# VH-VL binders against Beta-1,4-galactosyltransferase galt-1 (galt-1), part 17

Target 1, 206 residues: Beta-1,4-galactosyltransferase galt-1 (galt-1), of Caenorhabditis elegans (o16374r189to394)
Amino acid sequence: KMSICVPALFGNGYDAKRIVEFIELNTLQGIEKIYIYTNQKELDGSMKKTLKYYSDNHKITLIDYTLPFREDGVWYHGQLATVTDCLLRNTGITKYTFFNDFDEFFVPVIKSRTLFETISGLFEDPTIGSQRTALKYINAKIKSAPYSLKNIVSEKRIETRFTKCVVRPEMVFEQGIHHTSRVIQDNYKTVSHGGSLLRVYHYKDK
Short names: E, the ipSAE of ESMFold2; O, the ipSAE of OpenDDE; V2, 0.75 times the mean of E and O plus 0.25 times the DockQ between their complexes.

## First folded at step 8 (VH-VL; framework fv_canakinumab)

Design c32 (from c31 with heavy chain T53Y; at its last look DockQ between E and O 0.66; V2 from the best seeds 0.00; counts 0 for: pae E 4.3 > 2)
Fold by ESMFold2, look of step 8:
Structure c32 (fold): chain C 206 residues (1-206), chain A 120 residues (1-120), chain B 107 residues (1-107)
Amino acid sequence: as target 1 above (206 residues)
Amino acid sequence: QVQLVESGGGVVQPGRSLRLSCAASGFTFSSYYMNWVRQAPGKGLEWVAIIWYDGDEQYYADSVKGRFTISRDNSKNTLYLQMNGLRAEDTAVYYCARELYWDSLEFDYWGQGTLVTVSS
Amino acid sequence: EIVLTQSPDFQSVTPKEKVTITCRASQRIGSYLHWYQQKPDQSPKLLIKYASESFSGVPSRFSGSGSGTDFTLTINSLEAEDAAAYYCHQYYSYPYTFGPGTKVDIK
């Protein structure tokens, strides 16, 4: 009843092992579907094989997304397009949809609670369409692979500069990268969660 | 054998500063979130601040934000509260309390408290 | 911030009778609420966690119920040692807050 939207996968810092860990860890947390947007021309062969494997095994939905040019401003606007597409794919299908990058993990603060239990509690008010929570940048100093939530928690420096969202997709009209811009009805709400129950960790390359 | 012992309370004038300490023993201090909770004489409990087990995250009540600083030294098993710009309304018994972040975020053990009186 | 209110402010109760204390939140907080007891000249002690789960060593006469915005602490048969102040506490979101308290005395 949970999905993840990864609005863009390309950049210098990912290898296939990190993608495997991302997919497997989130599946263990109860994420039933991961939507990944990528420019397949820019991926190395190992990454292409890994993504194809998970797509063929129905763990992810892989969407080939290629912009006609490469300016940073266009990249940002192209990323908003993938966010909107992913929101629409989940509307009417998924109860809770997370928007994050491959190196960002939504984690329950209470370790005896599942991610679904945590999110359900945060959305108990039926008028809440989205929850925004702070992103924690973690500077990992462990050089071992595989990368995981255990690794990123053990060696961290935390900075809270940006937010990420989890939404009820049927209640959101316009979704941004770091916020929900509009909900479907005037009496529905976007709220900021103060961080006591849910965190988002970002694994930062040093 | 769990102990939390607050100290550093006293009488101070408005506008001055005071630092409280909470000495922890009988448990692995670095495995717990720590909180300060205060209680004005004859009044109810008011949450003041929290610090996470590793010291990297702190949150404050709006009434003290910008004036109070929570900190911890895990090598000394000690929690601190630096209180600046003290006001008469800060007069209270200050408790330290440990919080289990891996269960229900409950405050399962509290210290005995230390009294801070802000008066001219 | 999330405001908690409690009712009644004060309650004087005959021994063996039932005590009911309510806590109301200014927004829905799920079941992320604890109840604490504070006897005179003592530190607070945890009674009920997660709205309805009894803490270890708490007598069975204490129970909690509710979710969302309305929560109840019940003492089914009041004993003399239960004379105390009772506080609800939300941990749904920072900043944490307590209710203003309910004082329970023996008649």
Scores: ipSAE 0.378, ipTM 0.739, lowest interface PAE 3.5, mean pLDDT 82
Fold by OpenDDE, look of step 8:
Structure c32 (fold): chain C 206 residues (1-206), chain A 120 residues (1-120), chain B 107 residues (1-107)
Amino acid sequence: as target 1 above (206 residues)
Amino acid sequence: QVQLVESGGGVVQPGRSLRLSCAASGFTFSSYYMNWVRQAPGKGLEWVAIIWYDGDEQYYADSVKGRFTISRDNSKNTLYLQMNGLRAEDTAVYYCARELYWDSLEFDYWGQGTLVTVSS
Amino acid sequence: EIVLTQSPDFQSVTPKEKVTITCRASQRIGSYLHWYQQKPDQSPKLLIKYASESFSGVPSRFSGSGSGTDFTLTINSLEAEDAAAYYCHQYYSYPYTFGPGTKVDIK
C-alpha cells in the first residue's frame, strides 16, 4: 500500500543508526516497501553492512546507482534520476509513495490515526495525485539513537519551500525532489494541506 | 474540572492594541493545542489562531495575520492573544478553545468568552 | 482557504419535527469536519466530530453524515432545548474555517 523512495544516497554523512531507525520506524508505520538508491563506493563499511542486512532480509530494496560525481550539479541530477526510477518502479505496485531522506519522517498530526489512515484521508479526492508536505526542522544535537526520541527541539519555522511529497505513482508524470512537477492528466492535482494533518520532521544537524 | 477563562476584553479605539488572556485549569495545559475563536455580535464563529502545545507553531486566519499574535506560557497555564492595529471588524466575543490532537482535532472545551469592542 | 457554506440560514421548527442542516465545502475534505452547537448566550459546544461521530453526552437524536464536500447534521425529533445555532467546522487545512451557521428556532 505504501512505499518510500530514498533517492540518491551518497557519502552524505548518515550513519548506520540512522538507517536502522528509519527502516524500523517506517516499517512500524506501515510502510511495506523501502527503495534505497546508493552508490556503494560512497558508503562506509557500517552503512554497507546495515543496508545489506536489511536488503538480504527483504526489508528494503537496495538499488545501486553509479553516476559521475565530479560536478556539483551531479548530485541533484542523480537524485532526480533516482526519483524518476523509483516513481516508475512503484507505478501500479503501491498506492502511495513517499519521497524522503533518512533524516526525514512523515508523521501524522492526529496521534490516533495511522499513517495510512492519514494519507487515505488526504487522498480522499480521487483527482489528487500529490500531497506536498511541509517540513518541521528538529535540531538533532544528540547524535545517538533513537534520534527521533532524543531530539525534540524544533526550529520556530515551517519549511514550505523544501517540502516532501507523497504521491499516487500512477498519477505523476514527473516527480521532483521537493515537489511534483507534472501530473499525467490535466485534471489531476498537486495540493497541500498546510500542515494540519501531516508533516515531515527533518532531523538536521544544525 | 477543565476550565478556560478569558480576560482582557474591553473597549478600545481603532488602531490601538489589546492583549487577551485565557487561564486554563483542570488539565495538562502543555499537552494541548489552543485556539482563539471570535464571534462578532449577532454573527457566526470565526477561527482566529492556533498555537501548538509547545508553542513552536502558530497559524492565523488571514483576517488577523500580521496584526495578531498568539502565544502561550505553559508554566502559567495561560494562552494569550496580542491584538495590534485593531479595527472595527475585530469587534467580537473572543473564545479560547482547547483542541485535542489525539483523535480528531476537536474543540472540546471553550471558555465563556471576553468581549472586545473596537469603536471610535 | 476552504470556504464552508450552510443551508438554510434559519429554521423555525415545531417540536418533534426533523431538522436537516447542510454544510458544503469549497473543496473535498474527506470527513475532516465537526459540528458545533451554540445556544443563546452560551459558548459553542462540540456536537459531532469527524463528520459522523457523536461527541460524548450528545443526545442520540443528533447525527452527522457526509464526506467530501457535502455534510449533513440531522436532528431527529427536535426538542425545545435544541434551539441554537449550529456551525460546521473544517480542520482539513489551515486556516481553520467555520460555516456561517444555521439558526434553529422553536415555533
Scores: ipSAE 0.882, ipTM 0.936, lowest interface PAE 0.5, mean pLDDT 93
ESMFold2 (binder alone), look of step 8: mean pLDDT 94; pTM 0.958
ESMFold2, look of step 9: ipSAE 0.313; ipTM 0.718
ESMFold2 (binder alone), look of step 9: mean pLDDT 94; pTM 0.958
OpenDDE, look of step 9: ipSAE 0.875; ipTM 0.937

Design c33 (from c31 with light chain G30S; at its last look DockQ between E and O 0.22; V2 from the best seeds 0.00; counts 0 for: pae E 9.1 > 2, placed apart)
Fold by ESMFold2, look of step 8:
Structure c33 (fold): chain C 206 residues (1-206), chain A 120 residues (1-120), chain B 107 residues (1-107)
Amino acid sequence: as target 1 above (206 residues)
Amino acid sequence: QVQLVESGGGVVQPGRSLRLSCAASGFTFSSYYMNWVRQAPGKGLEWVAIIWTDGDEQYYADSVKGRFTISRDNSKNTLYLQMNGLRAEDTAVYYCARELYWDSLEFDYWGQGTLVTVSS
Amino acid sequence: EIVLTQSPDFQSVTPKEKVTITCRASQRISSYLHWYQQKPDQSPKLLIKYASESFSGVPSRFSGSGSGTDFTLTINSLEAEDAAAYYCHQYYSYPYTFGPGTKVDIK
């Protein structure tokens, strides 16, 4: 009952191996559906083949969209549009929906707990519509498939400006890239935690 | 070595303001969440406030919300607590505490505290 | 706000005997609870993290257990230096809270 929304995948700098690792690692964590938004005209052939393979095997839903003019401003508003579309696709279908890019991974802090168990604990209060968590910025390549990320070089940065969200999609009216902007009802809550229960690792090549 | 040194405590009348400082050294200050925790004389610990690494997120105990403001200056390795509208129940030793992000979010190092006394 | 309660408020205990301190949360907090020790006129120090994991340098006589709403700190064979106040602390959600403390003295 978990899904991931990848609201903007632009093929510059991503290779097919990273896509495979992203999908396989999240499938192992119990993610049942991954929604990927990309401009297919900008993808190289190996990326197209990889995405088609997973789409044909019902692991992802691939949504083609064309980026409008004015890339800097368009990137931000285009991403908000894909976030909103993905939220609506999951409303009434998925219990918990994550919003992240291919270089970001939600990882339980407690190694003996599954991702679903961790998320279920975070949403024990039935009025909570979204959870926002801080992420760790990592300047390294991904080198390991398991949840353990110890096989990488890390710059120790904690980026509290770039939080990421997991939501109950039926309780969210407006979702942003770093926060839930608006819940459906006033008594529903958006909450934040500093990584005590769930961490987001953000990888970037150096 | 890690050091946290609080200062700015003293005796003040109800309704007045004080600003506490916590000078940090011996670690990368900007990589840690920082907290204020207080302890009234003869009483237990009470969490007061937290500030995240870049200062963009702050959270407060209900007892101080709207009156106290936590802030940090990462260029000076200093944590602050601005306390307005002080009340008798704010009388306490105030500790700054470093929160270890990479493990279980424990307060792994505490300062020695600074005493604030609010009395007529 | 998550309220933590502790029992007992105070114990006077013969050396070498077992001390049991309980902490109860007003809602489920999984295992997101720490135990701190505070000796007289000192700053608190971490004893047990994540309900049951000993912090480095903590004597083996200290142990923690529990999950959900009910948590226990145990000192299996009390020593003189263990005379202190003990606080549980939840880090499940903001605002963070502490229990009211349990004072342990040597009899």
Scores: ipSAE 0.007, ipTM 0.588, lowest interface PAE 9.1, mean pLDDT 79
Fold by OpenDDE, look of step 8:
Formats: sequence, structure tokens, C-alpha cells
Structure c33 (fold): chain C 206 residues (1-206), chain A 120 residues (1-120), chain B 107 residues (1-107)
Amino acid sequence: as target 1 above (206 residues)
Amino acid sequence: QVQLVESGGGVVQPGRSLRLSCAASGFTFSSYYMNWVRQAPGKGLEWVAIIWTDGDEQYYADSVKGRFTISRDNSKNTLYLQMNGLRAEDTAVYYCARELYWDSLEFDYWGQGTLVTVSS
Amino acid sequence: EIVLTQSPDFQSVTPKEKVTITCRASQRISSYLHWYQQKPDQSPKLLIKYASESFSGVPSRFSGSGSGTDFTLTINSLEAEDAAAYYCHQYYSYPYTFGPGTKVDIK
């Protein structure tokens, strides 16, 4: 019913602990498929081993890709390519697909509601193809797992520009990193969530 | 016993400022979202603002955005509403309401309200 | 913002009669709607939560139904003490909004 696309992993910025927490927590939240895009050549040893472990036991789908060159601008291009690939892979397969990074978690505001219940409510309108979700930054000062439990200090702002999306993949023609660029049918809608029911917690190191 | 007691209401002229307080007792104040809801005389309820548990997140009705500021002091179990640039249409009984975020975001407890009258 | 409307604005009802109040949302909001009761000179009280769940202590004669855009509060047998204003409230998105209210009095 629900899947996550981790658009691009470039071998730095994350440790094995974060990957484990990401996979395990999202699994607990009812995510059934997690697609992780990475260049295997760029991954450090611990991360590679961790991803391989989860891939081998079919907890994630690890998709290897290689970019022809390395530049900051190219990374974004690579991310878009992987986002598109993941969107297509989920079309007709999952009902809802999340696009977020290892340090980002979609979390319902109402504790008694599951992620699926929350998302189902947000997509109660059958014409809604995408929900753009604002981020709350959490300072990840404590570098031990689980990060989401040990780090609770947030910034006094909500990020509404660099948002993350949950989509109905069959309704989206073009997906961006932070927004849905285009839906397949004109009557389909891309909307921004008001923040009362769902948000993304972004655990930043700063 | 859960109690919410609003104070700070009164008569003010347009353009002036007023600060409302809501004193909470009988529960762990820091564990709840807090809201202000107002009701003009003889009119319906209007949501004004919400502040989350840590006080780091606030949302406002468009009618008060930019003029009102909701805040809280968890150490004092007190909710505040700073009202600047008051207008006649701000005349209302102002309620503070506790919101439960673990069930369905319901306002399960309300204060008695404090009357704010804006008139020249 | 999500606009809520209610119908009727006012009704005078004989005790023991059935009362039906409707609330309509300007957009689909699933079941993210509450009903509040406000008696004269009192603060509002939660009546129904999440469209159809009765709040603790609420008499069984009160019930809520609906999803999407159309919601209904029903009092199957009106009591004198039920004279009050009733408000629907959505928490689907900020800003929170209330319906304009329905006033029920007793004939």
C-alpha cells in the first residue's frame, strides 16, 4: 500500500545507524517497500554492508546507478532521474509513494492514527494526486541511535519551500525532489498540506 | 481537576494592544496543544490561534495573522495571546481551549472566557 | 481555508422530537470534524469527535455521521436541556474553522 523512494545516496552524510533506523521505523509505520538508489562505488563500507543486508533479506530494494560525472549540479539531476525511475516502478504497484531521504520521516501528528490512516484521509479526495508536506527541522546533536528519540529540539520554523511529497504514483507524470511538477490529468490536484495532520521531521546535523 | 482560567480582557480603543492570559491547572500543561477561540457577542465560534507543546510552532486565523501572537510559558502553565492593532471586529469573548493530539485533536476543555471590547 | 456551513441556522423544536443538523465542508475533509455544544452563558463543550464518536459523558441521544463534505448531528429525542447552539469544527488543515452554528431552542 505504501512505499518510500530514497532518491539518491551518494555514500556520504549518513551512517549505518541512520539507515537501520530509517528502514526499521518506516517498516513499523506500515511501509511495505523501500526503494533506495545509490552508487555502490561511492558508499562507505558500513553503509554498503548495511544496505546489502537489508537488500538480501528483501526488506529494501537497492537500485544501483552510476552517474557519468560528479558535480554538485549533476547530483540534483541524478536525483531527479532516480525519482522518475522510482515513480514508474511504483505505478500500479503501491497506493501511496513517499519521496524522502534517510534523515526525513513522515509522521502523523495524531498519535493514535497510523501513517496509512493519515495518508488515506489526506487523499480522501480522489482527485488529489500529491500532498506536499512541510518539514520541521530537528537538531540532531546526539549522534547515537535512535536519532528520532534522542533528538527532540526543533527549530522555531516550518520549512514550506523544501517540502517532501507523498503521491499517488499513477496520477503523477513528473515528480520533483520537493514538489510534484505535473500530474497526468488536468483534473488531478497537487496540494500542500496545512500541517495539522502530517509533517516531515528532518533531522539535521546543524 | 482540569482548569483553564482566562484573564486580561477589558475595554480598549481601536489600534491599542491587549494581552490575554490563560492559567492552566490540573494537568500537564506542556503535553497539550493550546488554542484561542473567540466569540463575538451573539455570534458563532471563531478559531484564533494554536500553539504546539514546545511553543515553537504556531498557526493563526487569517483575520488575526500579523496582529496577534500566541505564546506559552510551560514553566508557569500559562498561555498568552498578545493582541496588537485591535479592531472593532476583534470584540469577543476569548476562550482558551486544550487540544488532545493523541486522539483526534479535540478541544476537550475550555476556559470560561474573557471579554475583550474594542470601541472608540 | 476550509469553509463550513450549517443548516438550519435556527430551529425551535418540541421536546422528544428528532433534531437534525447538517454541516457541509467546502472540500473533502474525510472524518476530521468535531461537533461542539454551547449552552447559553456557557463555554463550548465537545459533543462528537471524529465525525461520529461520542465524547465521554455525552447522552446516547446524540450521534454524528458523515464523511467527506457532508456531516450530520442528530438528536433522536430532544430534551429541554439540549437547548443550545451547535457548531461543527474541522481540523483537517490550518486554519481551523468552525461552522456558523445552529441554534436549537425548545417550543
Scores: ipSAE 0.890, ipTM 0.941, lowest interface PAE 0.5, mean pLDDT 93
ESMFold2 (binder alone), look of step 8: mean pLDDT 94; pTM 0.957

Design c34 (from c31 with heavy chain Q58E; at its last look DockQ between E and O 0.04; V2 from the best seeds 0.00; counts 0 for: pae E 11.9 > 2, placed apart)
Fold by OpenDDE, look of step 8:
Structure c34 (fold): chain C 206 residues (1-206), chain A 120 residues (1-120), chain B 107 residues (1-107)
Amino acid sequence: as target 1 above (206 residues)
Amino acid sequence: QVQLVESGGGVVQPGRSLRLSCAASGFTFSSYYMNWVRQAPGKGLEWVAIIWTDGDEEYYADSVKGRFTISRDNSKNTLYLQMNGLRAEDTAVYYCARELYWDSLEFDYWGQGTLVTVSS
Amino acid sequence: EIVLTQSPDFQSVTPKEKVTITCRASQRIGSYLHWYQQKPDQSPKLLIKYASESFSGVPSRFSGSGSGTDFTLTINSLEAEDAAAYYCHQYYSYPYTFGPGTKVDIK
């Protein structure tokens, strides 16, 4: 029913603990498929081993990509390529697909509601193809796992520019990193969530 | 017993400032979202602002955005509303309301309200 | 913002009659809507939550229904004590908004 796409992992900036927490927490939240895109040659040893472990156990789908990523611009384009690939892979397969990084978590605001219930509510309108979700930055000063439990101090501002999306993959023609660029049908909608029901928590390393 | 008691209301001139307080008792204040809702005389309810448990998130109605500030002191079990640049249209009874975020974000308890009158 | 409208604005009803109040949202909001009752010179009280769930202590004569854009509050048999204003409220997104209210009087 729900899948996550983690686009363009370059093996820098994350440790194995982050990956474990991401996979485990999202699995607990009902995510059934996690697609992780990475260049195996650029992954740190611990990260590579961790990803391989989960891949071997069919907890994630690890997808290798080989692109010349030497410049920031190239990295961005690589991310878009992987986003597109993941969108297509999920078309007709999953009902909802999330696009976020290892340090970003979609979390329901209402505690008794599951992620699926929350998302289903946000997509109650059958014409909604995408929900753009604002981010709340959490200062990840405590560098021990689990990060999401040990770091609770947030910035007051809500990030509404660098948002993350949950989509109906069959309704989206072009997906960006932070927004849905194009839907398949003119009557389909890309909307921004006001934040009362769903939030993306971004655990920043500061 | 859950209690919410608003105070700080009164008569003020346009452009002036006023600070409302809501004293909470009978529950763990820090575990609830808190809201201000106002009601102009003879009119309906208007949501004003919300503050989350730790005060890390605040949201406002467009009508008060930039002029009002919601805040809380969990150590004092008190909710505040700082109202600056008051206008005649801000005249209302101001209610504080407790919001439950574990079920359906309902306002299950309301204070008695405090009257704010803005007049020249 | 999500705009809520209500109908009617006012109605005077004989006791024991059925009362129907409607609330319409400017966009689909699923069931993310509450109903509040406010009696004269009192604070609002939660009546119905999540479109159709009765709040604790609410008499069985009150019921809520609807989803999407159209919602209904029904008082099956009006009692004298039910004279009040009724407001729908959405929490689908910020800013929270209320309907304009429906005043119910007793004939």
Scores: ipSAE 0.887, ipTM 0.940, lowest interface PAE 0.5, mean pLDDT 93
Fold by ESMFold2, look of step 8:
Structure c34 (fold): chain C 206 residues (1-206), chain A 120 residues (1-120), chain B 107 residues (1-107)
Amino acid sequence: as target 1 above (206 residues)
Amino acid sequence: QVQLVESGGGVVQPGRSLRLSCAASGFTFSSYYMNWVRQAPGKGLEWVAIIWTDGDEEYYADSVKGRFTISRDNSKNTLYLQMNGLRAEDTAVYYCARELYWDSLEFDYWGQGTLVTVSS
Amino acid sequence: EIVLTQSPDFQSVTPKEKVTITCRASQRIGSYLHWYQQKPDQSPKLLIKYASESFSGVPSRFSGSGSGTDFTLTINSLEAEDAAAYYCHQYYSYPYTFGPGTKVDIK
């Protein structure tokens, strides 16, 4: 019913523990499929083993994607390509698809409601194809074990320039990293959600 | 037409309490984070407190923590600041400020301010 | 808390000249810094957001630059209406803090 697209898993700022936490916590929230795009040649052995384990157990779909090294912003365009591929993989299959990085979690604000119930409420208007919400940055210096959404934040702020989307994939024509660029029909719409029901927590490492 | 109007300022003795109000109109108040910012006479700006859309989180400057309480009533489109244990250094014009509609931490609309004077 | 400092404290400037105001943060804050203008007897107004982006309706003579810990507000060709106090404001983390302000007067 719900899936996540992680459009790029590149760089050295991550370890296998973070990936495990991401997959397990989102599975507990009812996410049924996670699509992860990465250049597997650039991952260390522990990361490769972890991703292969989850792929073999049908928890994720791992897509090997090579972004040529460029100085002119090709990285951003490469991420748009993975976002588009992931959107198409979910069209006609998944009801709600989230686009976020693996250090970001969509969380219902009302504790007694599940993620699915929250999203379903936000999409009650059948013309809504996309919901965008702002990031809440969480400083991981105050953590419980395991690393989780339960961490207490010592530094909090809201950043509107960095937002993330959940969409009905069949209603979206063009999806960006931080917004839905175009829906498939003029009478379908994108909306911004102010954070009263759904938030995106972004765990910043140092 | 966005409007923010502070009220409740006045002259009080040290140690006393005062409650400020900020009446909001012209926008969906319940969708915005709200802040208090103060300015002592002849001095610069000091951020005081923030409250989230449904009041689920509040944050304070160290100078007021434990003495001031920010709150909101979304049914009345009103922001509040309860100021207890007032001190001379709390003397200031108090502004309420709205964050932009898109939840940026940008104060795009400010009230006119209400003066609080803490004096014998 | 993140301490912001501004330089100069006060600047008296001939009309049409360039004004430069600096802001320094006590730790790295990326580009999460705003500039506000406060004219005499008025509420503050947002000028520059995200270190370098002009807010809607702000004259093109205002510009911002910098990232990390060092930030600059520039007024290119000062006008009489620009006499005001200017504040930098970090929104990287709680508690949010303002710089002490820079007062700009017309000579």
Scores: ipSAE 0.006, ipTM 0.435, lowest interface PAE 11.9, mean pLDDT 78
ESMFold2 (binder alone), look of step 8: mean pLDDT 94; pTM 0.955

Design c35 (from c31 with heavy chain D103S S104D; at its last look DockQ between E and O 0.68; V2 from the best seeds 0.00; counts 0 for: pae E 3.6 > 2)
Fold by OpenDDE, look of step 9:
Structure c35 (fold): chain C 206 residues (1-206), chain A 120 residues (1-120), chain B 107 residues (1-107)
Amino acid sequence: as target 1 above (206 residues)
Amino acid sequence: QVQLVESGGGVVQPGRSLRLSCAASGFTFSSYYMNWVRQAPGKGLEWVAIIWTDGDEQYYADSVKGRFTISRDNSKNTLYLQMNGLRAEDTAVYYCARELYWSDLEFDYWGQGTLVTVSS
Amino acid sequence: EIVLTQSPDFQSVTPKEKVTITCRASQRIGSYLHWYQQKPDQSPKLLIKYASESFSGVPSRFSGSGSGTDFTLTINSLEAEDAAAYYCHQYYSYPYTFGPGTKVDIK
């Protein structure tokens, strides 16, 4: 019912612990499929082993890709390419698809509600194809602790520009990194969530 | 027992500032979202602002955005509302309300309210 | 913002009669709506949460229904103590908003 697309994992200094936390917590939240796009040549040993472990156990789908350069333009282009690929892979397969990085977590504000319940509520309107979700930065030093809404190291700033999306893949024609660019039908809607029900928490050093 | 007590209300002239306080007791203040809700005389309820548990996240009604600031001091179990540039339409009873984020974001406890009157 | 409307604005009802209050949202909000009761010279009190769940201590004569854009608060067999204003409230998105309220008086 729910899947996550982790787009081009390039230039990121993730450790194995972060990957484990990401996969395990999302699994606990009811995510059934996690698509991870990586350049295997750029992965350190621990990360590679961790990803392989989860891939071998069918907890994630690891998709290898190669980018010709590590420039910002190419980086974004690479991400868009992987996002598009992942969108198409999920079309007709999953009900809701999240697009976020390893250091980002979609978390319901209402703790008594599951992620699926929350998402279902946000998509109660059948014409909504995408929900842009604002994110809050939290201290990246918390790498081994499960996320909590009581995170005392959270930043004050809420990011409303660099949002992350959850979508109905069958309703989206073109997906961007932070927004849905095009819906497949004119009557479909891309909306921004006000943050009362769902939040993205982004681990960051600053 | 849970108690919320608003204070700081009074009569002020337009353009002036006023700071409201809400003293909380009988519960772990830092574990709850806190809200201000106001009610003009003889009118309905209007949500004013919310502040999350850590005090770093706030949201406001458009009618007060840029003029009002919600804050909290968890060490003092106190919620604040700094009201600047007060207008006649800000005249209301101001309630503080506790919000449960682990349930359904309901306001389960309200204070008695404090009256703010803005008049020339 | 999500605008809530209520109908009727005012009702004068004889005890033991059924009271129906409607709340309409300007957009679909699922079940993310509460009902609050405010008696004269009192603070509001939570009555119904999440469109249809009765809050603790609320008499069984109160019930809520609806989803999407249309919601209903029903008082089955009005009691004298039920004279109050009733407000719907959405928490689907910020800013939070309330309906304009429905005042229920006892004949």
Scores: ipSAE 0.767, ipTM 0.894, lowest interface PAE 0.7, mean pLDDT 90
Fold by ESMFold2, look of step 8:
Structure c35 (fold): chain C 206 residues (1-206), chain A 120 residues (1-120), chain B 107 residues (1-107)
Amino acid sequence: as target 1 above (206 residues)
Amino acid sequence: QVQLVESGGGVVQPGRSLRLSCAASGFTFSSYYMNWVRQAPGKGLEWVAIIWTDGDEQYYADSVKGRFTISRDNSKNTLYLQMNGLRAEDTAVYYCARELYWSDLEFDYWGQGTLVTVSS
Amino acid sequence: EIVLTQSPDFQSVTPKEKVTITCRASQRIGSYLHWYQQKPDQSPKLLIKYASESFSGVPSRFSGSGSGTDFTLTINSLEAEDAAAYYCHQYYSYPYTFGPGTKVDIK
């Protein structure tokens, strides 16, 4: 019913703890499948074990992706290709697909409503193909296991200039990281959500 | 015994400034979003502004954006509305209202209001 | 911004009659709509949240329905104390907006 596309895990600086936090917190919110694109040959042993564990337990679909060109700081690092692949994997299968990095979370503002209930309301108009919401940069720490939204301790730092999308994959022709570039029909539309119901938090460990 | 008490209303000339206060008691003020809503004499309700729990986000109606500033002091359990460049159309009773984010973002308690009159 | 309209502007109703108030949004807003009551010389009070859920202590004669763009507040058997103005309020997105209000009087 809901999935997440993580378009690339490139470079060093990411650890297994961050991936566990990402997967567990999103699963708690009702995300049923997470697609993660990475060059598996370049992962360290701890990261490989963690990703294998979740793949074996059917929480993620791990997709081996080797960049076709030499990269030397290319700003998108092949992300457009992985975004397009993930969109197509979800078309006709998943009702709502989120596009975000592993340290970003879509969270309902209304405490008594689930993420699915919130998204269903935002997409009640059948012509809406995507919802775009600004990021909030928040420092968050996991105080204990098991993982729970109650265990998140946040230190607030607010930044609203970047956006992330949740889409109906069957209604999107061309998807970017921060916006839906094209919908499949002229009468379908993209909507920017003002933040009263849905928020995207960008969490950093430090 | 939730209480919200607005103050600071009065008669002012166009172009002047006024600061409203809303004193909160009987609940944990810092856990609530707070709103200002106004009502011109004989007219309907108009939402003015919201501020989130720690003051990290504020949003405004288009009619007041750039002129009004909502703020809060959680150590004093007080909500504020700084109103600059006042116009005749700002004449209204101003209510503060608390908002429940853990429920459905409803305004479950309103103050009694304070009257602001802008006249020459 | 999302414009809410209400119908009728004014309604004079004999006691025990059914009152129906309609609110229409300029775009679809799901069920993200509340209803408030304001009696003469009083602050507004919440009646219905999330289009159809009664707030605590609200008499059962009040009910709400609708989703998308069309919403209805119903008072099944009007009491004298229900003479008031009624406002719909959307919280789908900022800026929040209210409908213009419907005044209900007793004949």
Scores: ipSAE 0.489, ipTM 0.797, lowest interface PAE 3.1, mean pLDDT 83
ESMFold2 (binder alone), look of step 8: mean pLDDT 94; pTM 0.960
OpenDDE, look of step 8: ipSAE 0.756; ipTM 0.897
ESMFold2, look of step 9: ipSAE 0.404; ipTM 0.770
ESMFold2 (binder alone), look of step 9: mean pLDDT 95; pTM 0.961

